# Designs tried in a protein design chat: miniprotein binders against Biotin--protein ligase 1, chloroplastic (HCS1). Part 2

Target 1, 330 residues: Biotin--protein ligase 1, chloroplastic (HCS1), of Arabidopsis thaliana (Mouse-ear cress) (q9sl92)
Amino acid sequence: AMESDASCSLVLCGKSSVETEVAKGLKNKNSLKLPDNTKVSLILESEAKNLVKDDDNSFNLSLFMNSIITHRFGRFLIWSPRLSSTHDVVSHNFSELPVGSVCVTDIQFKGRGRTKNVWESPKGCLMYSFTLEMEDGRVVPLIQYVVSLAVTEAVKDVCDKKGLPYIDVKIKWPNDLYVNGLKVGGILCTSTYRSKKFNVSVGVGLNVDNGQPTTCLNAVLKGMAPESNLLKREEILGAFFHKFEKFFDLFMDQGFKSLEELYYRTWLHSEQRVIVEDKVEDQVVQNVVTIQGLTSSGYLLAVGDDNQMYELHPDGNSFDFFKGLVRRKI

## First folded at step 2 (miniprotein)

Design Ga10 (from Ga with K8T E17Y)
Fold by ESMFold2-Fast, scan of step 2:
Structure Ga10 (fold): chain B 330 residues (1-330), chain A 86 residues (1-86)
Amino acid sequence: as target 1 above (330 residues)
Amino acid sequence: MTIKITFTIESNGLTIYVEVTVSDPEEAAEVFRWLLELAEKFGVEKVEIEVRVEENGKTYKFTVKAETPEEALRILEEIIKRVKEL
């Protein structure tokens, strides 16, 4: 293991005196760590004004923080103009940071995604990660769906408040966000288990103001209303945490059932017919099933024409939404 | 006796890392069954478990890699049998 010359500056910002004291304590202890022996420098927001103002496209910490009215999530912010992974910042420092802390970056040069493909983060993409705690492992996988709903509702809420045309953000199960058949975002969740709790780190990438690799919310908005004011990453993130905290409270109190009607209205899969291909004794067998929703464990619930119930797993099956085909890996 | 179990579950866009410490082989067996039930619920096809046992100043390490939860359980039962002999 060779010493790394990599260095990283993290700007800390708190909503109230409580979070501000946490930021001061972290800076004094210099306790935040990143992988690969990266040298971490901690800077308070009051000391970082020159860095924040040099670029009009940099995430505006004050605009975001002044909008937050949450009680738990987003009240402690970590920002850097460039990071290898926002997810690594919050997950490697889970024990050091207040639960609900968020990390944001303008450029992520090494992202993480569900597939072997690395999530690409060009400037203008809203890239963030935050933390939460859950006690019941059975419902941890469902948190992705709560996050997805909060993103779609946040976009709608910002458009409503600004008098802008509605952007129809849809969910492609399990963790992708789409507009007009093109991917605009994705969600990645990881968790550790310690002290009888699941420590969950949530990563989100949302194409707000970038034109690559596929499309972005502002490109869609300009197509509908060319003279409209653009959506801001800060406003969407603020709205996200307002919606997420509300949905998370509902989810924890009443279970996912309280959110499932909204989820099914928002996802791309209601009443979709798909063909499941199984290899049995060197023969391919095709079964036609209809997607009805989610199982209690968060997998696709489907029903065959024989009224038999099927649970479809993404890693055991290849799911092509547009072709209506699921193939089991051999 | 100190038994530390680490388990990685990856499925449905979610990665879960479980770390549990117990002091009894019977309790370890119960944790293994719980972890495999959790893996089945997440639809994992491959399991990777690391077991570290510390007793009387000695450390023993076992790594379990299996293609199915059923195979993993068989291997874990063999490990528990060996641990009980310490």
Scores: ipSAE 0.072, ipTM 0.529, lowest interface PAE 5.0, mean pLDDT 79

Design Ga6 (from Ga with W34Y L38W)
Fold by ESMFold2-Fast, scan of step 2:
Structure Ga6 (fold): chain B 330 residues (1-330), chain A 86 residues (1-86)
Amino acid sequence: as target 1 above (330 residues)
Amino acid sequence: MTIKITFKIESNGLTIEVEVTVSDPEEAAEVFRYLLEWAEKFGVEKVEIEVRVEENGKTYKFTVKAETPEEALRILEEIIKRVKEL
């Protein structure tokens, strides 16, 4: 059953006795579902020895759980050595899982890749998804910025704690992560609305220890300090949830304004000049605008050479630095 | 009667899917107004809405795609009229 493409084993791990009881309840009910009639087998961490691959290569559940100090996020963990989508695990089972549950896999195949920049996950990539609830739909689109900022700060915190050189992870709006001009990660957020709440599922891929296709954090680190110890996915994920919980609380209490300065110091777009296309009387006109920041709705705020302010939206396509943006006067 | 409304929007690379279940056509009309107001706050005009109606073991599906909120409202009003006829 575990060797079939039509079956999947999910290992459940809890931070405390509370989460452990949730895991036991889920196993007894066998209530977790995956798309395409995939048969799901639920296994407690204590029973999972036969599913754990080589310790140096598989995500270490105990190392992660021992690193987290959060009160809400990451306290309930679902792991599988191979999944089609960590995002589907948490989003398809939102009502069954504690809010803040995280799903991790060592290998993600196919993913949700429906964008021009499809994410492929070789082993060594940190692939995870987790859930949260929000009541105000106006600020739901901003959550991806809180997530991306938490990733960049988590990497910095782990490097600082281990005495390693600074790895400058940057944000490419709206949802990509870069180091030295090369993509190292991406974020996907989806939301459903039920019982007057937005049920948000957050998916993150971060190249920690995979050498291809582009680059990874450990490759950058070895280039700067060849004798250094490697970054571990488990430590980064733990640091991520610590930072995310802090930033999420700040965001909920004081709004994104409280995080804006740090976000602009971290993103690639400060004072960037971008060409946007406007259609006027069946004629295409190219205009150059300078990016100033974000609007309250989370779109790019730019100023034209006419000193007018504009909100830039994707033109039904993925963000491209020189095209695919629609200019709207503010 | 069970009326399930799925409203899908993409904002800044974030896909938002709102799913609401109601039991009568008048309540569905109120949900449509709410969803269009909500879409306006996200700054998008092109939206995709699916309405699934289940009654007495039968399922009916309606899909709405529109370039403006006004166009979307006209189509949704027509769907409500059809649902009332079930």
Scores: ipSAE 0.048, ipTM 0.511, lowest interface PAE 5.6, mean pLDDT 78

Design M2a (from M2 with I29W E30Y)
Fold by ESMFold2-Fast, scan of step 2:
Formats: C-alpha cells, sequence, structure tokens
Structure M2a (fold): chain B 330 residues (1-330), chain A 90 residues (1-90)
C-alpha cells in the first residue's frame, strides 16, 4: 500500500564518460528507490537547467566535479535541492550505484505532513553521503575516524591553498567536529553485511556557511580575517575526497596505526582526565582515568591511577558519552 | 553486560545467520545503537540495542511479538534466547 505521494528529483553528474554512461543507464532503468514509496525522477545534468539555475546559492555541481582528481570516490554525484536524507539515497541504492558515489543536498528536512511540523536545515551546510566496501568487520568501526581526519585535513588544505588563516577543526570522539569549543559537524556510519562484504554508507554534515543556531567555518574565518574570501562547500568536498582516498588507502594497507598519530594530534582528548563511577560491593566509587588513545576495537584506552589499563565504553544512558562511560580492565 | 558484550552477541548473530542461509542480514552500528535484522522462511528477527535497552521483535506470518529488557541481565537472557531460536531454524 502507498504511504506517500512524495516525489524527488535526483540530478546525476559524472566525472568522465564512464560515469556519464552509468548515469544514462540508471535513467533508462529508472530503478533507484527511496523509502516510504517516494517517487524518484532521474535527470541528467545536461537536462537539469531549471533545477541548477537557483538564485538561492545552490550547490555548484560543475565546480565540485571539476575540482576532484580522485580515481574512486566522488566521481559519480547525485544532487537534489531538497532531501529527507542523503544517507537513504546511497544506502537504499547501494547495489545500483557505483561504490564511492556521493549524494549531496542543499536542504535536509525532517517531519511529514503540515508545513508547521517540517524542520529544514539552514542552507549553506555541507550535507553529503557516500559509499564504500570493506571485508574485515573488525575494522569497520574505525572508518568513522578515517572520515573525521579527512574532513579536518580537507579544511586545512583549502585554507592553505587559498592563503587563508588556519581553522583548527578538532575531533570530539567518537564522531563530532568542533572549532573553538563549538560543534561544527558530525559523522554517521552505517553498514550492512551481504555476500561476505560490509556495505558501508557514510554521512557527513559540516557547517560551512550556514547561519544560526550553530557556528560555521566561514563565521570563524570572518572573526580571524574579516576581509578574507569565504570557504565554498564545493571546494571542501573536493578536498575531502582527495584526503579520504589517500587515508583510506593507508588504512586498508597499513591499518589505523598509520593514521593514529595524526588522529591523536587532531582529537580533543589527549591526556584528558575522566571520572568514571564503578559500583563495587554496593558502594559507588569514583575512579579517575587518563585517556591514552584508542583500543584496536575503536574504544577509548585509558590508564588509572593504579597504572592499570582500561577500555571505556558508553553505557547508552547518557546523551554525552563522557558522562556515561564505564571502564573495563584490559 | 556491557555494550561491548552485546556487540559480541550481535556479531555472533551475523555468523549464525550466514550459516542458516538467511535471506537478509542487516546491521547498524553507531552512536550507542546496534540493530541486527535477520530474515528466513517468512520469519524476521530484529534485535535493537539503544540507550541501554534491548528490544527484540519476532515476526512470523504477519504477526509481530515484541520483547524489551531494561537491565543487563534481562538483555543477556533475551539475546541468548534469540540466538537459540535462530539455531533451531537450521
Amino acid sequence: as target 1 above (330 residues)
Amino acid sequence: MSPEELREIAWKLLEIAEELGATSVEIEWYNGKVRVRIERDGKEIELTIENGKVTVKVTKDGKTYEFEADSPEEAKKLAEEVLKKLEELK
């Protein structure tokens, strides 16, 4: 039964003739799907004149595509001016899309029905999702850290290339991005297991040029250099895929250890002291531990005042992982 | 039972599902949420661990049964019962 008369237009853009042929094939098959019986219309970039000429500063497909020099990630682009989830586009169509395909939207919305009950993200936020495949499930949870590093390094690379002041983007474990103590972004990774492979979908939101209630990279930049040129979502996304592809190759070939030092220089938690509450013999005991890094499974590695090593896990009951951490002796 | 211990149960469920020739296996792992969905012979078992709660849904022939556990001990018993039921499908 039909749950919705919702419709969605997806614009397909390819880097080379290979990706362009894929786009034509997808349009001819008309086989892409979205949840809740959403009707999908596929449009080639060459046919999307009425959608790409938007006075509201829409994402520039050509600027992004002309900037990338990757050989796997970001070479096939799906764009829509408004979507409920970029993540749904790539995850529900994993088998139909080239691995490494990226979906971008200008506005992400939540809610259904009446206009008063529909939330929309502010325009200027870089919201995208892309796919990858992994065979070893033990290291799949670490991919979010590789993604986080690629974002922070991409911002630095764009600033450096444009001669702009350094924006110090930091990682708040496990998956948040911060500048000057304020959240500017987040990462979401999900995976499905089929045919002995993990199909991973990565979603990223990064406040580049959006307004309140949060801060954004361009607001930080203006505070440091009021006369500077603004950062563009398209340039950051291009730089992201350049960094991600390099880091992904290192990660796959040499493991997370190859990126570990850079990760610890970038995250907020080096030598952080955390109070962990343990229940021992009907008494609540507060123990202080010092964050040392990550375990092989991707959890926090800490050392107690007793010089014992502990792995810290979220207990699932706190909105702040650090308030709900429990320690496990290793 | 720790969230890590429950993760180990989820990975064991994936291994058993493959051995059973399940039609569909899906796992979500992020932000303190683990969800495993396994389908075989018109039966669907969904295990969700979120915010310290374990929820198991078993669907057969259009009828859905839902179980919840809000303590580590009950969560362990529920997860072990799900594993036992999946093994019986072999």
Scores: ipSAE 0.011, ipTM 0.393, lowest interface PAE 9.2, mean pLDDT 77

Design TFa1 (from TFa with I82W)
Fold by ESMFold2-Fast, scan of step 2:
Structure TFa1 (fold): chain B 330 residues (1-330), chain A 94 residues (1-94)
Amino acid sequence: as target 1 above (330 residues)
Amino acid sequence: MTIKITFKIESNGKTIKVKVTVSDPEEAAEVFEKLLELAEKFGVEKLTLRVKVDDPEAAREIAWELLELLEEAGIEDVEIEWENGKVTVRAELK
């Protein structure tokens, strides 16, 4: 048996009386579960005075909730000062939580990903996970691109609103966020299929006010404007859900094509030349290809100097963007 | 095209694996139907199907066909994990 003496406290906060009643019901039935027999204690925000710190370093539940203007996403918040995985909180409890619920933590050491993604988060990193439902499994893999766009646009929106200099957050396909050639964030999406719907759990890590392992948004901001006010995790998360809900509605109504131009303006790969290495009859063959965009399935579409089309996948190929090299994995 | 299917059977704490290799998506669909019938016949508590294809686009289409078969069989609680060239499907029959 997989047993653990681990325990955690989850603070529940709702935007309106509807979400507040959900929080009370969850606490009353004590139904939230975590892996490895982790003991879960549920606390309402109104009861969490001793757990919610009064310093600027802890995520401010009220500041976030006051910024939320969405109709679905981010209206129900689960917070813990320390957590192994925000992703596990929402994915293991999908059926118990309102769709669109978000889990946030101040400290997370490992993210769990079905794609083998590992993310270590010191305090100051915005670490969150949230849920959504989709019916068409063929477009589920595209949701990570919608999420990526919402993050980059949310950062712009916060900077614009606060009169701050532009921070150029870029997307490194398929799921990484970069500023000035340094990784600043990552996205993880997993799904389960139940009752003719895909239950999707989205995890995001974004370095807002931590410099490890590479850089953060506030470090970039200080380098550009040392006297500027700093970006707050709460404001970015609020802006993210506003932008994500808009993009998600557009994506569901009109498909990814409605977001495609913005995605290509935001990603690092427009007209990038890469070398694809492939094995043909025990020989290594190298082909130079130029990235054209995405296929309908969400993979990289590239055209070779030999005028052949190539579809490049992240898992099946070793892709080093900065070296322009793709090698087929065996 | 090479399609490698690994069927993992979990019942009463025991695990048995069966591996099948086929050459086209139609043969894969037939294998899925037969494996689901066997799982039902022997009262399997959990099943996991892992499909690896040398064509990653075909792997996604095959996974979608598997989902339709599971839905037709009345299996509603399914976990699906996608990795390029590999799809893992887990379902609980209880």
Scores: ipSAE 0.000, ipTM 0.337, lowest interface PAE 12.4, mean pLDDT 77

Design TGa1 (from TGa with T15M)
Fold by ESMFold2-Fast, scan of step 2:
Structure TGa1 (fold): chain B 330 residues (1-330), chain A 94 residues (1-94)
Amino acid sequence: as target 1 above (330 residues)
Amino acid sequence: MTIKITFKIESNGLMIEVEVTVSDPEEAAEVFRWLLELAEKFGVEKLTLRVKVDDPEAAKEIAEELLKLLEEAGIKDVKVEIKDGEVTVRAELK
């Protein structure tokens, strides 16, 4: 008998006439679905003038779409002012959407729509999800590293084009983004397997222009150059897809090895010393290791003072980067 | 055989989650053997299999058969749960 707040409008926008026809077809079929019995209304960009302009700080679909020069990624856009998860939009509708479709929202909420159990993210975060296909499951986990790298390089590219000082976005393995020791973003990847292909859904959250209580890229920029123009979510997303498509093609053609040097220059873990704690027969054994990089499977590769190589598979909170500690239970 | 497979990408590697409806232990065993082969092929470290069954009696038999297959494969880090006509197996493969 109870019903959630879960009624949302999804605005569909395409780069070319091809994507526009797909949008019209989806609207006519009314086939897009969301979990938890969410009622979905599909709206074409041309019909969404009032919804899009209801808030001056809403993501600007036209600004983003007009900047896209990719061949696959970001050419079909789904936007809503408020969603429980952009990831759910693309993952639950993988078969209905062109591969490479992106979903963007201004506000992400958690909870079932009951007034006192609903939490909302600050506006100004760049929150998006998109899809891709891969065949080799052994390298699917590495896609999160390609995504992370594309985000960091996109931020630098936007700053460079606008004549701004570089914001040094760093990667905290495996999937967090940091600036000056503070978290500014994160990446979530999931996949399903059908017809000998992995259908991968990538979700990204990046603090671009959000308010308290978190830091954001524009706060860092103002600290370095107070009179500078602000970074825009649309510009970063456009630059992201440009960088991601290039890196993805390189990754597919030559493997992660082709991106590995740039990744190590960008991550926080070069030459990091870590204490590994193992519990053996009620004795705690500590060994100090130095992080060297990644294994071919994407795990941390470290070397001990004994010159032996260690592959670290941290579970949950067993790896604390700032404390340099990994705990193993045996 | 058509089943739903979800590969989750986590900090500790690739995990396979599978959902299937079966009527007997033999059918569950066939699905599980195939998943072990797929896990080995793609270097999967964790396997979660959720089996929906119509008959509550079959749930116990299916759980027992899956435990035998895990033992045969030398897999020691296993958790099996039976709840509401569903058998859930969680195994660390490496």
Scores: ipSAE 0.058, ipTM 0.538, lowest interface PAE 6.5, mean pLDDT 78

## First folded at step 4 (miniprotein; from A14 with L47I I62F)

Design A15
Amino acid sequence: MTIKITFKIEAMKMTIEVEVTVSDPEEAAEVFRWLLELAEKFGADEITLRVKVDDPEAAKEFAELLLKLLEEAGAKDVKVEIKDGEVTVRAELK
ESMFold2 (binder alone), alone request of step 4: mean pLDDT 68; pTM 0.597

## First folded at step 7 (miniprotein)

Design S1 (from B2 with L38F)
Fold by ESMFold2-Fast, scan of step 7:
Structure S1 (fold): chain B 330 residues (1-330), chain A 86 residues (1-86)
Amino acid sequence: as target 1 above (330 residues)
Amino acid sequence: MTIKITFKIEAMKMEIEIEITVSDPEELAEIFRWLLEFAEKFGADEVEIEVRVEENGKTYKFTIKVSDPEEALRILEEIIKLIKEL
């Protein structure tokens, strides 16, 4: 690509000597790759003086790493001040990185620099991706629910530790996060099947301090307690991995049913009445159903006025939540 | 030959992306036809195909969209069997 002779610096940081040795090995091999012929430069945290400033504007690697008490997730950190995709960093390099590695960036961008049509996110949004592995593909779709729960509980944990009012982060099925009716985050999961396992890459965006495009956690916090200290991305991410590792272990050992009660307390859909459009003999018929929960496959479980149970699926053609659901009798 | 399979989850829709890069693309032409027939037979909602010509061969990219997780797994299992036989 004539206009994509791009370069980026990836700073590597490890929790213990084990992760530090991995970082040194990766730097020596220069083996990390990114799409579009991006030239990758690998830098150890100790060598990143000009990129890792001890100021309040950039993600603080040390603050995050010092908070980590996990055994697997978040112990190996990749950071760059600016990336096109944290998700690409972890997914393209899955085989080279320890499972549970996390990539964080301060700014995500879209487009090509030489065209002058480049979009860049403002600083303050927590943008990260990390990896995990699973053997049963049937439950891979459920991992996004485990991730969303870990985010909501992490926010509550940080608020609790700082003596702040709880920010009521809610889940909009299947993969969005909301506060006071406004979207504050989203989750994207992809997987690649290799060596009899699903290699899962999880991407999360959470509006902590950016305010765009809708709102952020700190704006909500200031509305509730104007004199409060602000939430920091590093604190939330640390709390996230602590909660995620616990929930992931429960999920793998006992299935999603172990998290189901907490999920229903946190999502927006308990006892919600939904109008579903069904096509019968080339006519559109509207039926009212009440959401009861999730089926074992992770779709919405609903009951109709006929007392029959239904599984609701996206129709693939609608962006409207209510119009995009297809009723299937079970 | 480099084979990459990606399983994407977006709003409870599942996408299976298969990217195969070969130096000798003639052998892959038969696999291409089989994958299309298989995807249609076993419940795929949509199949997209992209072909890129690269310096050392051709890359075939198949995107299979499936709304049923069990059908997606069935398709993945059969693709993996085919790949092991290459």
Scores: ipSAE 0.007, ipTM 0.468, lowest interface PAE 8.6, mean pLDDT 78

Design S10 (from B2 with I18L)
Fold by ESMFold2-Fast, scan of step 7:
Structure S10 (fold): chain B 330 residues (1-330), chain A 86 residues (1-86)
Amino acid sequence: as target 1 above (330 residues)
Amino acid sequence: MTIKITFKIEAMKMEIELEITVSDPEELAEIFRWLLELAEKFGADEVEIEVRVEENGKTYKFTIKVSDPEEALRILEEIIKLIKEL
């Protein structure tokens, strides 16, 4: 039994008076919940002076909120200096929070992720989760690709705005981000279906100013331009929501096809050769296939040397992404 | 009668969970067909379906985990028959 309940403080911040009234209502109801009997304390931004540190390493709520020019995403912010999972905050409280609400933390300990992909999130990592709604279940998994593109373009936009060298953030299908062959981030999406809509929770971790466990954007930037100004998590997150809202609108209006060319320019897999194992007449046969793109369902489309088409699925058990892929002949 | 259906699929490392509540067993065949069609559209290799039925203060639970949509339909048809007998 749990005698000592874990506790956390959630600071609520709104872009306009509309979001501020939502924050007041949530605090009055004390309705936000977290798993494992975690006790939640809700604090308005105006009451949070004792939680806001004077050091430059704490996420700056005002800097982020002042950058937001979106109509839906990022206008309601939930922040804590330390959380077990930003994803749990938004997913467990989907019905209570405005759709498009974002949760950010400076330190995430034992974060919620896929059992095979768990984040280690030291201070300096941009760790956030936000919500959206979709009606067509067939395209729900493709949202991961829209999110990935928004992250890569946000980094580019911030670098352009600040006159910095271009950081080449690449997508490793389906949900990882890489720079110079090293993992710099990842995406975790989950969905439930309620009231004839898919309620999607999106989680993102991006190494902005933390070197471990692999690398970060600022380390790459310093390697290219040692005297450059550093990238700020707040600026990247603001640029992310600007790009995401635009890409989400395109995706909903025109489908993923509208973003597909940009996705292929950004991912690591163009013309990649992979070995797929198949069982033919009780014998294991290895076939070499070349990645061509994505199927309509969002899985890898590959072509064999025999000109046969293959749809490849991740097995999740291999440390090498392309080993152990499950073959489905199209 | 209250029938709760929990449908879980994994597609491209994204977990998708659908919860549907109905009161009429005659709706089940169409719902299950729709869910399996959705799984095929996602390209999911495996589906997990839990059906919970509450009738006259008693709770019945059926769970299925299969990779073959045709086998899934066959098993779900048997579950529908059992529910209608409650």
Scores: ipSAE 0.416, ipTM 0.700, lowest interface PAE 2.2, mean pLDDT 81

Design S11 (from B2 with I18Y)
Fold by ESMFold2-Fast, scan of step 7:
Structure S11 (fold): chain B 330 residues (1-330), chain A 86 residues (1-86)
Amino acid sequence: as target 1 above (330 residues)
Amino acid sequence: MTIKITFKIEAMKMEIEYEITVSDPEELAEIFRWLLELAEKFGADEVEIEVRVEENGKTYKFTIKVSDPEEALRILEEIIKLIKEL
């Protein structure tokens, strides 16, 4: 097994006295774990003065927490200036954390600090993960679409409140976010089924203020309104949880159909014609299909020139989204 | 006896892991059938199921990797027999 001398400080912050008592309990038990034998130090927000850098770009815990008016999501916050994975923090500690807890980091890295192969996320990315529970496995994969909608609507909500032009964030099925044909974000969900419940961990990366190598929300905003105030990660995250909780409640009560019209207005794929390559008796045959929407399972619903319905699944090994679709007759 | 079953499937690039713990081997046939039906529904070409059994202070591990549902059912039936003999 690989061991590390690395240590990690996790700052715990709660919205109310209830969450604050949870934070104190976690610190007393020292029960949070991370992979690769990382030593974890738990610090209460009140004790974290010396971890706040002079860098104005550090995530502002108080600004975020004071904006939260949700009843479930985002009320318990875990923050570190640098982490290998926000997703690992919430998923490895699911049983220890209140459902709806969020982990945020300023820098996410891959590899060790003293290797020539260390990768770090660009400064200004909003990198976060949070948890939720579901019972019906048939709709678990659809949560990705609810998350995507909440991100796009949160950006619009923040722009509206600040009197700024709307940034047209679009969804590229199943889990990417685009502006003006360039990727600005992605969503990665995982789930573990245990004791008749699906424990879902949601990870989101959104280019708010970085712009390398593609673009970011603030670069787009400056292009439309050069003298405007910049969007802040804390404002977007707060608006995200407000929108997500509303959409999640609708989704749980009325199913994805309640959000479907908004999803199709927001995604890139309405009436898109796609060429799918099939191998028939060792010959490559091209079939043209038109995207109609989503199947009940959340895959692409398409109609062929033969008027037959098809469900399209991603090919896990493909880097070309549309060439990597596998045609399944339904 | 403690029997822990882990099964992973990917749906629309989302990884879903099933972790099921039971103490009664008689429940295994129904669980395995359910997991194979899930694999078929998600369009998986190949499935991997890990079964970990703890009995009398000993740990046994069975890993099943198959692409044919009929072959999977035969292998799982044999594993159930082995577990019942522990």
Scores: ipSAE 0.584, ipTM 0.813, lowest interface PAE 1.2, mean pLDDT 82

Design S12 (from B2 with K41Y)
Fold by ESMFold2-Fast, scan of step 7:
Structure S12 (fold): chain B 330 residues (1-330), chain A 86 residues (1-86)
Amino acid sequence: as target 1 above (330 residues)
Amino acid sequence: MTIKITFKIEAMKMEIEIEITVSDPEELAEIFRWLLELAEYFGADEVEIEVRVEENGKTYKFTIKVSDPEEALRILEEIIKLIKEL
């Protein structure tokens, strides 16, 4: 029977009058919920003037919304200066929110608010989650690759538009983003099955303007062009949804094969040699394979010394990405 | 009876989490036996069963961890068929 003192303010913002009316309806119903009995307050963007003018360089709702040119994704925005999980906001409220809604936060924290073990993400990281629906469960795992690709292309588009040198964002299979050998981002996809559809929630973290713990896009940019304008989270997110909507439509219409060539140009694994452990009875055997691409299921396709094709799967007992792979002959 | 199904994708490992809250635990014994047989038949990597006892009922958590999307989907489809027959 414990009552939680935790409270959260969610600011709702729409691209057009249509999305603005959705925001008003949600506020009137007061139906958005978060886990752990968190008390949720819904605020319209027009009412959030005191929160928007923040000297702490908060995410700029207007700048983001002005950059959106999509028909479905990112047109409805939920923002809070501090959240435990943007993913929880969209996934727990999937049925209440328009599909394609995005939640953004400036700071993500982990741990209980009144403990000394509270962790907070550095400000300047672009942290967001959004929703989509899929009917075919076999291709749901592939959505994380479509998302990864959309992030890398969005960064290139923003750099191109601003006349900046390209930042070479690479994909580390299955769900990480790297620049110059350092992790700058990650993707998490979850899905629930409801009413004969997979309700997918996509979470993304991208180090845009935060230098710790590793690096960020603006730190890389300053190293290449110190006098150039910096990348803005709002413009990257807008470019992301433009690219994602295009790639998602291609993926739904033509399958992942339509994006496969671009994906292989962007990932870190072309012609990579990997040592995989194969357990035959009680014996551990090490095998060397060369990565060729992806299977139709989204796993690594590799060729052994015998010139035979293998599908590499994660071993549930390993935390090392390459050491945790098991070989299945195709 | 309330049933919650979550399909998670983490580093290409698929996880089907089924959370069932019911007042009569005997009703679930046959269902869970059948789910275990299904998971074994389709080659699930591991199966975890967690029982939670709450004031107003018993909650059963059944987790199936599968590395193959086709096997995960077949297990999910059979679970959904079973739930519809309840």
Scores: ipSAE 0.311, ipTM 0.704, lowest interface PAE 3.9, mean pLDDT 81

